# VH-VL binders against Small ribosomal subunit protein uS7c (rps7), part 4

Target 1, 178 residues: Small ribosomal subunit protein uS7c (rps7), of Euglena longa (Euglenophycean alga) (Astasia longa) (p14760)
Amino acid sequence: MSTRKLQKRKILPNDSIYNSLLVSQTINKILSKGKKNIARYIFYKSMQNIEKIKNENPLDIFKKAVDNATPSIELRTQKRKKGQISKISIKTKLERRNKIALKFIINSAKKRSEKNIIQKLQGEILDAYNNTGAAVQKKEEIEKSKSPVNNNKKFISKNKKSKNKKQKKRLKRKKNIY
Short names: E, the ipSAE of ESMFold2; O, the ipSAE of OpenDDE; V2, 0.75 times the mean of E and O plus 0.25 times the DockQ between their complexes.

## First folded at step 1 (VH-VL)

Design c8 (from c7 with heavy chain G102D G103L Y104G S105E G106Y Y107Q D108L E109L W110S; framework fv_ciduvectamig_arm2)
Fold by ESMFold2-Fast, scan of step 1:
Structure c8 (fold): chain C 178 residues (1-178), chain A 129 residues (1-129), chain B 110 residues (1-110)
Amino acid sequence: as target 1 above (178 residues)
Amino acid sequence: QVQLQQSGPRLVRPSQTLSLTCAISGDSVSSDSAAWSWIRQSPSRGLEWLGRTYYRSEWYNDYAVSVKSRITVNPDTSRNQFTLQLNSVTPEDTALYYCARDLGEYQLLSDYYYGMDVWGQGTLVTVSS
Amino acid sequence: QSALTQPASVSGSPGQSITISCTGTSSDVGGYDYVSWYQQHPDKAPKVLLYDVSNRPSGVSSRFSGSKSGNTASLTISGLQAEDQADYHCSSYTDSSTLVFGGGTKLTVL
């Protein structure tokens, strides 16, 4: 009989430039296995370019971009009675939701129209930082599902007029006076 | 082993269209890890990059400002080649023309420029009446 | 006229070191680390020597090294050999996703 030793759990270290666990996690999401130096280069070059464009700390910009893309809940598929499927909202740990935001940012960046991957990534990060772009749009879609409203009672009023239309008419009349 | 073979007319009259073809072996013109460029060289102007074509879910082109109004770089996936068309040529377009592959070996870095690692043999094109 | 500025010529003796400069602007050489260097022997196509300022392709001698400071990139050749006699060209990616070249430098090994 011999003593069995358990394998030690591997811990993800902070990155060497910003000393940030978030940065290290992002680099891991960008890379395919065996190409970590390439993923590091893409990320750090994007950060360097952001610093030159904004004249601000690029880590702070990136953290805000991630926060803006982080949903408050996760959606999970549930099979209901009579074989129908619905999505339910569950609140998960912030760490897990941050990883979802990272996936949104990276996947949205890859679908952008810029010429190279570095410019695609910096563009998506800056859009998310400004609370816009495809990654933030995906987050907003999840947020809309947080408190589902019963829209089964659709009521269309033929006599309902937009206040914006009344406002536009008022502005046109005032312009004609002057 | 990637190789590029150039073909096309070596004499073109002023106001006509200069057309060159670059045939690719050992790689695909639609490879998402490469871009395909045209460069020319003359004693007076040195090396000039003219434009590129590349596939990233759909086809894209980039062109130098100096030729943008009269240049087209087109891929041909069925023949695994790409072409240069330069309209309304003048004697100033007389040069040695090269096709080349931009270095890009990694899926994640397929849209990144590393340099031109493979070049065609070159075609000297003279624009003269 | 070239977009990037290189000296027209440089010379050295075997065993010595020489440096060739390549000067651009903040929208090309100064803005990004997308500088490449090419060696061209007479009647041959250019061959890539360095990319991303200082990276060597497989088969390129460690005698060739690159650096960048501000808007100027530099190619250094140490331990000069007769076969290094050639034209050397720098290139840079730009903010507009275009590529520009320097005027080229003729290296003479004395």
Scores: ipSAE 0.000, ipTM 0.459, lowest interface PAE 15.6, mean pLDDT 78

Design c9 (framework fv_ciduvectamig_arm2)
Fold by ESMFold2-Fast, scan of step 1:
Structure c9 (fold): chain C 178 residues (1-178), chain A 125 residues (1-125), chain B 110 residues (1-110)
Amino acid sequence: as target 1 above (178 residues)
Amino acid sequence: QVQLQQSGPRLVRPSQTLSLTCAISGDSVSSDSAAWSWIRQSPSRGLEWLGRTYYRSEWYNDYAVSVKSRITVNPDTSRNQFTLQLNSVTPEDTALYYCARGPDYEDSSGYLDYWGQGTLVTVSS
Amino acid sequence: QSALTQPASVSGSPGQSITISCTGTSSDVGGYDYVSWYQQHPDKAPKVLLYDVSNRPSGVSSRFSGSKSGNTASLTISGLQAEDQADYHCSSYTDSSTLVFGGGTKLTVL
């Protein structure tokens, strides 16, 4: 069942071809400079090509690709005293994590070596469907942060403590000796 | 200065819907650095967080598992308030109900810094 | 059925130090530095005392301090005063992006 966030001024409709909210959300993520008809064309042509390659329902392939690229948690930054940063794992709603997977798929597709965006997108979707590719790799990087052997989900990265020292140096006069 | 003003005392019969309102001043219900929660307190369950609503490009809700099937926390940007609806109440829902603000910053999260005055809700026939 | 475990009561005399523990799991207290403590006087709403384990809001006395080790967070009140007599509640973020509370601890002074 399609579930949606409370209080939106406009409800995003299911797409006209697959009758899928996930497809509509994906088309919106592909959008650049308001060219929605081009985004629709890119997505639907990728789906048609996938159907020809796999001889299966392309929506089922796409749903599986999104599932494979969906992290079980989100990472959040927390700044601590003494200039340290922690990365904390937070379990958020599935719909929010699916949107993260969509970003991984689309951004990874754009970085592919194929000649046009349709081929790039279909390639990334098929790789994710097979549980491989750059989008799934980004998801795995998050998963590694979640559950080290001791079940710690939180880690602290050390960073430079140079900010305060650089700021203090800015307060020194041109000649500090006299 | 943030202030939260709640509805007055309520008597609700079993199976009815409990409805409370929290009016906000000194902040916006659609602030991207805040979340707006409902909490209740009873002798049997102590303090129990029920849910929150918050705006981050879109509206989101999070709900405690124990009430998820019966609860709605809904913002109203035009009146700068948010509401609690709890359906199909039972005597076990008798509690003092609070609304509260939680700040949401990169370096600080997960606490409730301003609370309403509390509203006693009794569920009894 | 509180998610976090606190002692039901603690007592002390003026000038002493007391500590209240708050024990959870690796999915809440142990997993995050998002533990908060609240003070509640009779017939009043809770007031935040500490957040993010050890941070004090403006106006909260330095007599209140917080720490965490593994799955247990602790609130320490030094130089105990009569007005500290209240209920104390801990809270933590969880893996499910919710907040949970402890059962509360009644502090008696004298």
Scores: ipSAE 0.000, ipTM 0.455, lowest interface PAE 18.2, mean pLDDT 79

Design i1 (framework fv_ifabotuzumab)
Fold by ESMFold2-Fast, scan of step 1:
Structure i1 (fold): chain C 178 residues (1-178), chain A 124 residues (1-124), chain B 107 residues (1-107)
Amino acid sequence: as target 1 above (178 residues)
Amino acid sequence: QVQLVQSGAEVKKPGASVKVSCKASGYTFTGYYMNWVRQAPGQGLEWMGDINPNSGGTNYDEKFQGRVTMTRDTSISTAYMELSRLRSDDTAVYYCARDLEYDFWSGYEYFDYWGQGTTVTVSS
Amino acid sequence: DIQMTQSPSFLSASVGDRVTITCRASQGISSYLAWYQQKPEKAPKRLIYAASSLQSGVPSRFSGSGSGTEFTLTISSLQPEDFATYYCQQYNSYPYTFGQGTKLEIK
């Protein structure tokens, strides 16, 4: 077996019902104090309810909900000597960002007003599927940090854009000569 | 340890109101819905409604709409069920019961707890 | 409202017997079904939730099965303390409703 095949074999196995790695990761994220059967029940029951409500494959709905809650970057906190703290934006692997989306969905579901955790989870998944709800709001907050509309933008970056624009004009003039 | 302790027996005349209390201890009161279920002598269980102690939101069985009011006081972890315009067929034991835990990280999702019951007798 | 119907309403059995109680819902309730045990002059005690999940502290001789509209509670080897009234309850939709009860009595 190659190194990559060995690494793949050591990755969490797909779940037995949907044959999905994402589902297995989600169940593990729900899991607390070794209560795997309860975590599995909560997840699968939420999926079954979604299937009845939407009359569609619940795995496709769940995958879309995760996609909608997945941020394009990860925000990290770096603590410097002298007690200073700085935030940096990092583009991480999709798999890592998907885990962040799962955390958003599960934590947001927990804080919902529905009666039981199954209803809370299905509600948050359906909201995220429709590109709304608390999980998607958390993702949009991260995305907003990358917005070009920021009162504190530095002049140097604007100058770089201006230089690039002049370069594009120069290239276009050369094309027109031919 | 989780306990639900209800108020004592009540004897009421037809047309009166009764207010039953249910004091919770041993868990986070606002973390679980509280159900109210009654049982007439020799009869089965009848669900009346529930309350979310965090929000105060309620759900009632239509049979009791307009007569039942469920409230709570979070400062003393106590839920209340008030039934008005009492009839003789409201004679029953009234139970409060904690719903299944909705926060899957809390570690309490395996338990179900009931109060000891409050006997309400409606007679002339 | 979802109507819950239990069968039988009365059941006589001996210690050591395998006992089965059934519960039918008037419409599909998926697995949102609980089973309760009630002894005379006591509050009910939940035995099973989610149709088949055993409540913590309940003996393993109790088991639940079924989904949709047909559900079963089984006691694999009846003990003296199991003589009681048993109720099913759906919590799929409001209002929550109970079956009429099954009284399990000694033969």
Scores: ipSAE 0.000, ipTM 0.463, lowest interface PAE 11.7, mean pLDDT 79

Design i10 (from i7 with heavy chain D100T Y101V D102E I103Y L104E T105W Y107D S108T D109Y; framework fv_ifabotuzumab; at its last look DockQ between E and O 0.04; V2 from the best seeds 0.00; counts 0 for: pae O 7.1 > 2, placed apart)
Fold by ESMFold2-Fast, scan of step 1:
Structure i10 (fold): chain C 178 residues (1-178), chain A 124 residues (1-124), chain B 107 residues (1-107)
Amino acid sequence: as target 1 above (178 residues)
Amino acid sequence: QVQLVQSGAEVKKPGASVKVSCKASGYTFTDYYMNWVRQAPGQGLEWMGDIYPGSGDTNYDEKFQGRVTMTRDTSISTAYMELSRLRSDDTAVYYCARETVEYEWGDTYYFDYWGQGTTVTVSS
Amino acid sequence: DIQMTQSPSFLSASVGDRVTITCRASQDISSYLAWYQQKPEKAPKRLIYAASSLQSGVPSRFSGSGSGTEFTLTISSLQPEDFATYYCQQYDSYPLTFGQGTKLEIK
């Protein structure tokens, strides 16, 4: 018989600038090990840039981006008696699904073509705010797995979005020549 | 340890093309951007572009767009920079330089290791 | 494009002097600035990144400061091996741009 001291989970306070738990959670997801000040700088600088671009409250824009990337369900794995492991749809608390959206936004930002992380994060947030971009696309893939509802419309939108991204990239390159 | 070794000096006629190589060793070639920077005689440093060897994606300075092509061969950890339609003002030392990935997100882009340079002379 | 302007372009100093070189960006680049040292006929070497972070192996007499648009490189007690050309570089936005360079020469 042995007794093991349980690890206590850290409770995250609201951030000091926006007084938002969502902002604190986002900064933690950006965080390089031991570099909290750098993660804060990255996030707040992207918010300042968004404010300049949109001339609106950047927190409202960020909240809308998160909402647009938030799936209505989670996918879980379960074993079947007559077969292998399968995925099932489960509805979870909104707070948990918001964390999934944060992961989509942050991971999608990392894969963007902009040079620095501030511009990458800023671009992905603005795309998600406009209900486009890779983070929203990941959310749509989960939504599709929930029920087979008029898939043709979603696939057409996805294809148009991909083409629009390529066109925008070409136009940016041509503009830079001049 | 980390080393970037470039190809030897080139002498070209105006209108020709030059292809400079940069062989990387001592690290995972596909994990770091490779940049190309040139320096004309008596002048400062000029960024030309970069390539991410893992994907082959490139970014070029507008001044070189249409004349520069950056490629890589992952099987031999080598990056290439080809400049076409050479002019006398393309005479320079051409450097390859690796960018670091200091942040967890892989987004800090400063040059931590440089090749020794390749002198390209364009003369009629 | 972001223009990087260094001052002075040329500096004469003596061993033991404190030397300061300034770099100014035409727009806010946060802390995305690096400093390089280049000796004649050699490739540049990194000194500082993220405006103030000293690269491993670089002597502690080198330091960087600044954020936004104004940055400085300081050498607290100049040594003979420090006579070289110094460049600042922004890596905030494409295209990446360098300052024109500061040539540091023995007085």
Scores: ipSAE 0.006, ipTM 0.493, lowest interface PAE 10.5, mean pLDDT 80
Fold by OpenDDE, look of step 4:
Structure i10 (fold): chain C 178 residues (1-178), chain A 124 residues (1-124), chain B 107 residues (1-107)
Amino acid sequence: as target 1 above (178 residues)
Amino acid sequence: QVQLVQSGAEVKKPGASVKVSCKASGYTFTDYYMNWVRQAPGQGLEWMGDIYPGSGDTNYDEKFQGRVTMTRDTSISTAYMELSRLRSDDTAVYYCARETVEYEWGDTYYFDYWGQGTTVTVSS
Amino acid sequence: DIQMTQSPSFLSASVGDRVTITCRASQDISSYLAWYQQKPEKAPKRLIYAASSLQSGVPSRFSGSGSGTEFTLTISSLQPEDFATYYCQQYDSYPLTFGQGTKLEIK
């Protein structure tokens, strides 16, 4: 029985500038290769830029952006008896849902076409603030999946068509050898 | 090895259009921004715009807005810059230049590889 | 638009001299600055990126420093092949902009 070492939930302190746990969480999500200073710089510079653009408290803007990207539900994968995987909607704590939102924002920001990291993050935050952008779209996709169990039949059918095409190609190759 | 090969010299009349090509090789064409920079005779470098070949997204300097069109053909790893309504002051060497990406977020460092340049002369 | 101002526009120096070129940005661009060398009838060559990072293959006599609005390119000991025009470029925000250039000539 491999004792999964209970990863001590390191209590993440609030950030020093905005005194926000959400900001600290965000900086940690931005963090790459252990360079905390760079992550901080990216985030705070983005916030400064947002403040200049909106002439409003950047923390309030960021909170609203996160809120707009926060799904109301979480999708969990359940294994059913016949090896069928179903997704179920679960209401989770807001904190957990906020983490999902941060993931959406950060991942969406990375895919943006702006030239530098700061502009990418800034752009995604502002889009999310306006209830637009890829992060919000991901949220909406999750929320739409709350529709009843019946639509799971369509996702299985696309993978069967790809396997059938590979099998038909294999069968055609065998027929040409005789 | 990364190479950018541009089309040959062009001579155009005022009011005409010119389309310069830049063929890329030695890397994944769709993963890097392609920039266009021009240099008038005896003058400095002037950024015109860029394109991300993967999406086709473009950014232009306002100075060239409405006159410049940047496109790409991903099938042949070629970027194009078209400049319309040519003027005498458009006489320059035009360069394509690739950006580098060193950060996973796509922080780019301009410009690691350059084409050989294309001379465009606009003369009445 | 971010304006980049280089100083001086022309510089005469001798082989072995220490040369310094400055670039000023109209606003804070952090370290989003590159330096290029251009020889006659050739495409520019990148020397420095991120204000102080030396491009691979560039001689160590080249160095970049600065952040924010003030930047410097230094050649510690000028070599014959270093006589060229140098440009700074910001890539903090669109549009990308270059300095007007510094022509380094043989004294």
Scores: ipSAE 0.019, ipTM 0.634, lowest interface PAE 7.1, mean pLDDT 85
Fold by ESMFold2, look of step 4:
Structure i10 (fold): chain C 178 residues (1-178), chain A 124 residues (1-124), chain B 107 residues (1-107)
Amino acid sequence: as target 1 above (178 residues)
Amino acid sequence: QVQLVQSGAEVKKPGASVKVSCKASGYTFTDYYMNWVRQAPGQGLEWMGDIYPGSGDTNYDEKFQGRVTMTRDTSISTAYMELSRLRSDDTAVYYCARETVEYEWGDTYYFDYWGQGTTVTVSS
Amino acid sequence: DIQMTQSPSFLSASVGDRVTITCRASQDISSYLAWYQQKPEKAPKRLIYAASSLQSGVPSRFSGSGSGTEFTLTISSLQPEDFATYYCQQYDSYPLTFGQGTKLEIK
């Protein structure tokens, strides 16, 4: 009811090494008190170490790690509801969910047991790249609770019935040995 | 071994400027914030500001804003603090202090190594 | 600015005594606090970081505790080499600030 000051959005420049907005966003997530130089140090050293370990472009490794930690959107269900509007909405959701993936990676890295902060971050990125680790596990937990696959009772029921028939057949064969 | 060696004592008149140097060795100079802290005779410690030598970015206490300039020369691993328009209450020992890194996620604003101190005396 | 207030300003104690120095912040600083020891005509030396983490090489008789706005430095059994001035320092936000100091004298 009272007038309140509108917070101004700040323009976030691409990072200076990879010219990547994703990298700039990641460095900002590492910040805790605004010492951006230290956040850059942590991230870029992690990337250098990843390059030494994998002998690949570390930005490509990082992008795949982020993608693996990003909750997926089921495009099939969205395409059927609203044509052009559905596609625009899905893109916006993916961009927001990518920011969630960055949060998962950073927060998961903080909880790791390695002594060096740089080792913590590089370890989490490499695990996410391999589709493992706590950030990917957190992504999978969110997909379990909000996935369109959970709305497909018929599909899930069919798979359970098939497994039950297989288990009964194995048990019957075991009994017939005697 | 990490070492911070500061320039020698200075005697200045009110209104002059002083520039204190701090030469670093034993570590990668550009990766650690350098802080400046002063201590008036018989008094406590007072933080003045910091600089990140890799970028030259600075943060100053508002008390010194407009009078202090912190710079560095990365080719000789040396930080500088210049204080202008000196007053008698600027008489103090001035320390450089290296900020730690890699313990907390960017939250390491405490100091592990200090210079020997530079006495600056401001008198008519 | 976050003001740091130390108590007491002066402390006189005997060898073997347990001494406690307190530090109060003017606002919540979580655990972002360091303790320093300064001997005459020497630069300060860090004892404690993160409120309670002991710096390597510091004797185990030193300990730190606290969170939020109230913090303590404890020396469990005072030694002759412990006479010095002790400072707390917050690192929650700029500007970085120190307490006024506690001068510890051996009786």
Scores: ipSAE 0.092, ipTM 0.609, lowest interface PAE 5.6, mean pLDDT 81
ESMFold2 (binder alone), look of step 4: mean pLDDT 91; pTM 0.926

Design i11 (framework fv_ifabotuzumab)
Fold by ESMFold2-Fast, scan of step 1:
Structure i11 (fold): chain C 178 residues (1-178), chain A 123 residues (1-123), chain B 107 residues (1-107)
Amino acid sequence: as target 1 above (178 residues)
Amino acid sequence: QVQLVQSGAEVKKPGASVKVSCKASGYTFTDYYMNWVRQAPGQGLEWMGDIYPGSGDTNYDEKFQGRVTMTRDTSISTAYMELSRLRSDDTAVYYCARDSELWFGESDAFDIWGQGTTVTVSS
Amino acid sequence: DIQMTQSPSFLSASVGDRVTITCRASQDISSYLAWYQQKPEKAPKRLIYAASSLQSGVPSRFSGSGSGTEFTLTISSLQPEDFATYYCQQYDSYPLTFGQGTKLEIK
């Protein structure tokens, strides 16, 4: 019953270069085993590269990429009797859904085939900015839970791409396997 | 493997100070907020404050402001809580507790707790 | 300060019972609520975070629900090891605050 102003528990300050909470959150998510300086380097270098490629403000590109990867709902796990697990959709705060988008972008970046982590991250951000790529695909999978849409065409397309990938990988095998 | 180990029980006279330690292991000490919570005999849990070991920044409950000091030593992954000008109603078990991993600027409450340190204030 | 009020403060139950404990916040805390279990002479253990997320290693008979100002902890089939004191906690705003606790005793 105090009239004192409540202070929301915001743990991260905005970053020093872009003055953006989203940037600070991203750097923390890139972080592995407490190497924050390396995470900062990776993020800022990818932003710098994006600026050179697009000749636009890289923060605006990054914000759009996050927006494009942000689902409109969050899926929560609900246990049924018999050990059956089902997922229910709930509408959560935008900030929490942005965290899901960041997770999609960073995890998708790590799975890319580029030479180094900086190029992987910039590539995934640019794909998401263009509303394409693995991060946006993960968001679309969540969106599909709202509608019983026939996805046969997408499934067949993905299956064909997977088979083509396997075929190309076989051609790259050592010559001693022929 | 993640563990918080606190210092041993203390018996103090009114007016004295007590300094409780909390040694962290199994994770990157500087990346997680450390909280201090106390519990008087037969009473509920009371949050005292937190410290971010990476910077040394602290937040205290106004009830303890001016009497509590939270510090850390990053070289030995140890957090400290010092309470001065002790009164009989400061008799409690004092716990350190770690915020869960930072995900996008937020943590979800206390996932790891120390075993507790009993502080008895009596004349 | 955000006040957390638990109901009931004391509950007597038998093994196999379904037990429900409620927690009310004096203002909207979204889903920034955790539930802890404390056994005599032990440190508390987190059961639930973000109102409904089950802590790894906690039995599935425990569940949390609610958002905003009204929250519930449910134990679907009470076991002997569940007799303990339960606390809710908000972590939306400083200072962090706990409910007064609910003591669950054997009938």
Scores: ipSAE 0.005, ipTM 0.500, lowest interface PAE 11.5, mean pLDDT 81

Design i2 (framework fv_ifabotuzumab)
Fold by ESMFold2-Fast, scan of step 1:
Structure i2 (fold): chain C 178 residues (1-178), chain A 125 residues (1-125), chain B 107 residues (1-107)
Amino acid sequence: as target 1 above (178 residues)
Amino acid sequence: QVQLVQSGAEVKKPGASVKVSCKASGYTFTGYYMNWVRQAPGQGLEWMGDINPNSGGTNYDEKFQGRVTMTRDTSISTAYMELSRLRSDDTAVYYCTRDEWGYDSSGYVDAFDIWGQGTTVTVSS
Amino acid sequence: DIQMTQSPSFLSASVGDRVTITCRASQGISSYLAWYQQKPEKAPKRLIYAASSLQSGVPSRFSGSGSGTEFTLTISSLQPEDFATYYCQQYNSYPYTFGQGTKLEIK
């Protein structure tokens, strides 16, 4: 094995379509059981669907979704004397925190109720883009470690209800227009 | 079953407009994009644009921009394609087709899986 | 726009033959490619989607392969009902584009 000073870091190349490191990292986190082409298809198809729905650059939507799910700190496990374990908050580089956001988005997408993985992923990305959804909720839970804990779940639930109410009102108005 | 049924043949003069309908049945109309593709006599397939029946959002090929309008009526599961300022070279068979995308237990389901029977539009002076 | 080029434009073959049609994209389209069969005065019918996935109900003699810019449609043992025009189509980027078509005729 090589020393840490001589250790070569694996540098992930940017993806071939968006020329984005963030996209490459996301595809790798979707990847399951060595199915690289399937992971790539799932991600790019989600992006194409988002572009069709929003009529905007899907990469910009995805970047904003990641930003909204990125915590300002990282929680690290600290072992105390007598075998006690506690979580402490530390400030880490943005790149590392973005990777945490990607995990939140992908893991939250998998737990969604939509019928297929592409719809689950696009739904979670759009929710995060609107600063709602399970991925953003996980980020907010980390953020509260910097401040006295209050009813975080109720606060986030109220925000989700507000967003859902606005979305329902918009859909109802669009339906009424025709 | 899943089916797209289009309106009948049209004969138009240059400068007129034509509106073709495409009625969907057997599936959730708002769950799939509807595309319009045309084919001039003896020529290949040409994509014109699509519509998201859920949002009403449209995407048009640049060559039709300003002359084509795609709409839908979700209450009757029907998509429409209107082409204005018709020219002789707009003579073609016009198809509506469903853009099914996704991932299911059998794998990926994508591209134009169901097609209407076609509507012949003839533009002559 | 992404240009799709098919080769050959015409193909003559006999029943039982193995037939291969090629489709080339002017830029990378990953696996976002479909193949369609069209018979005279009929609407196109989808055979293959996602470059290699066979449409339900389509005979297993049809297969697709490729990714990126080079794709093939293969008919392993040609049947009489297979004489038709075949089109490839990219759905990677707007505007969606089709190849010019390959007319498969009886030799």
Scores: ipSAE 0.008, ipTM 0.489, lowest interface PAE 10.9, mean pLDDT 80

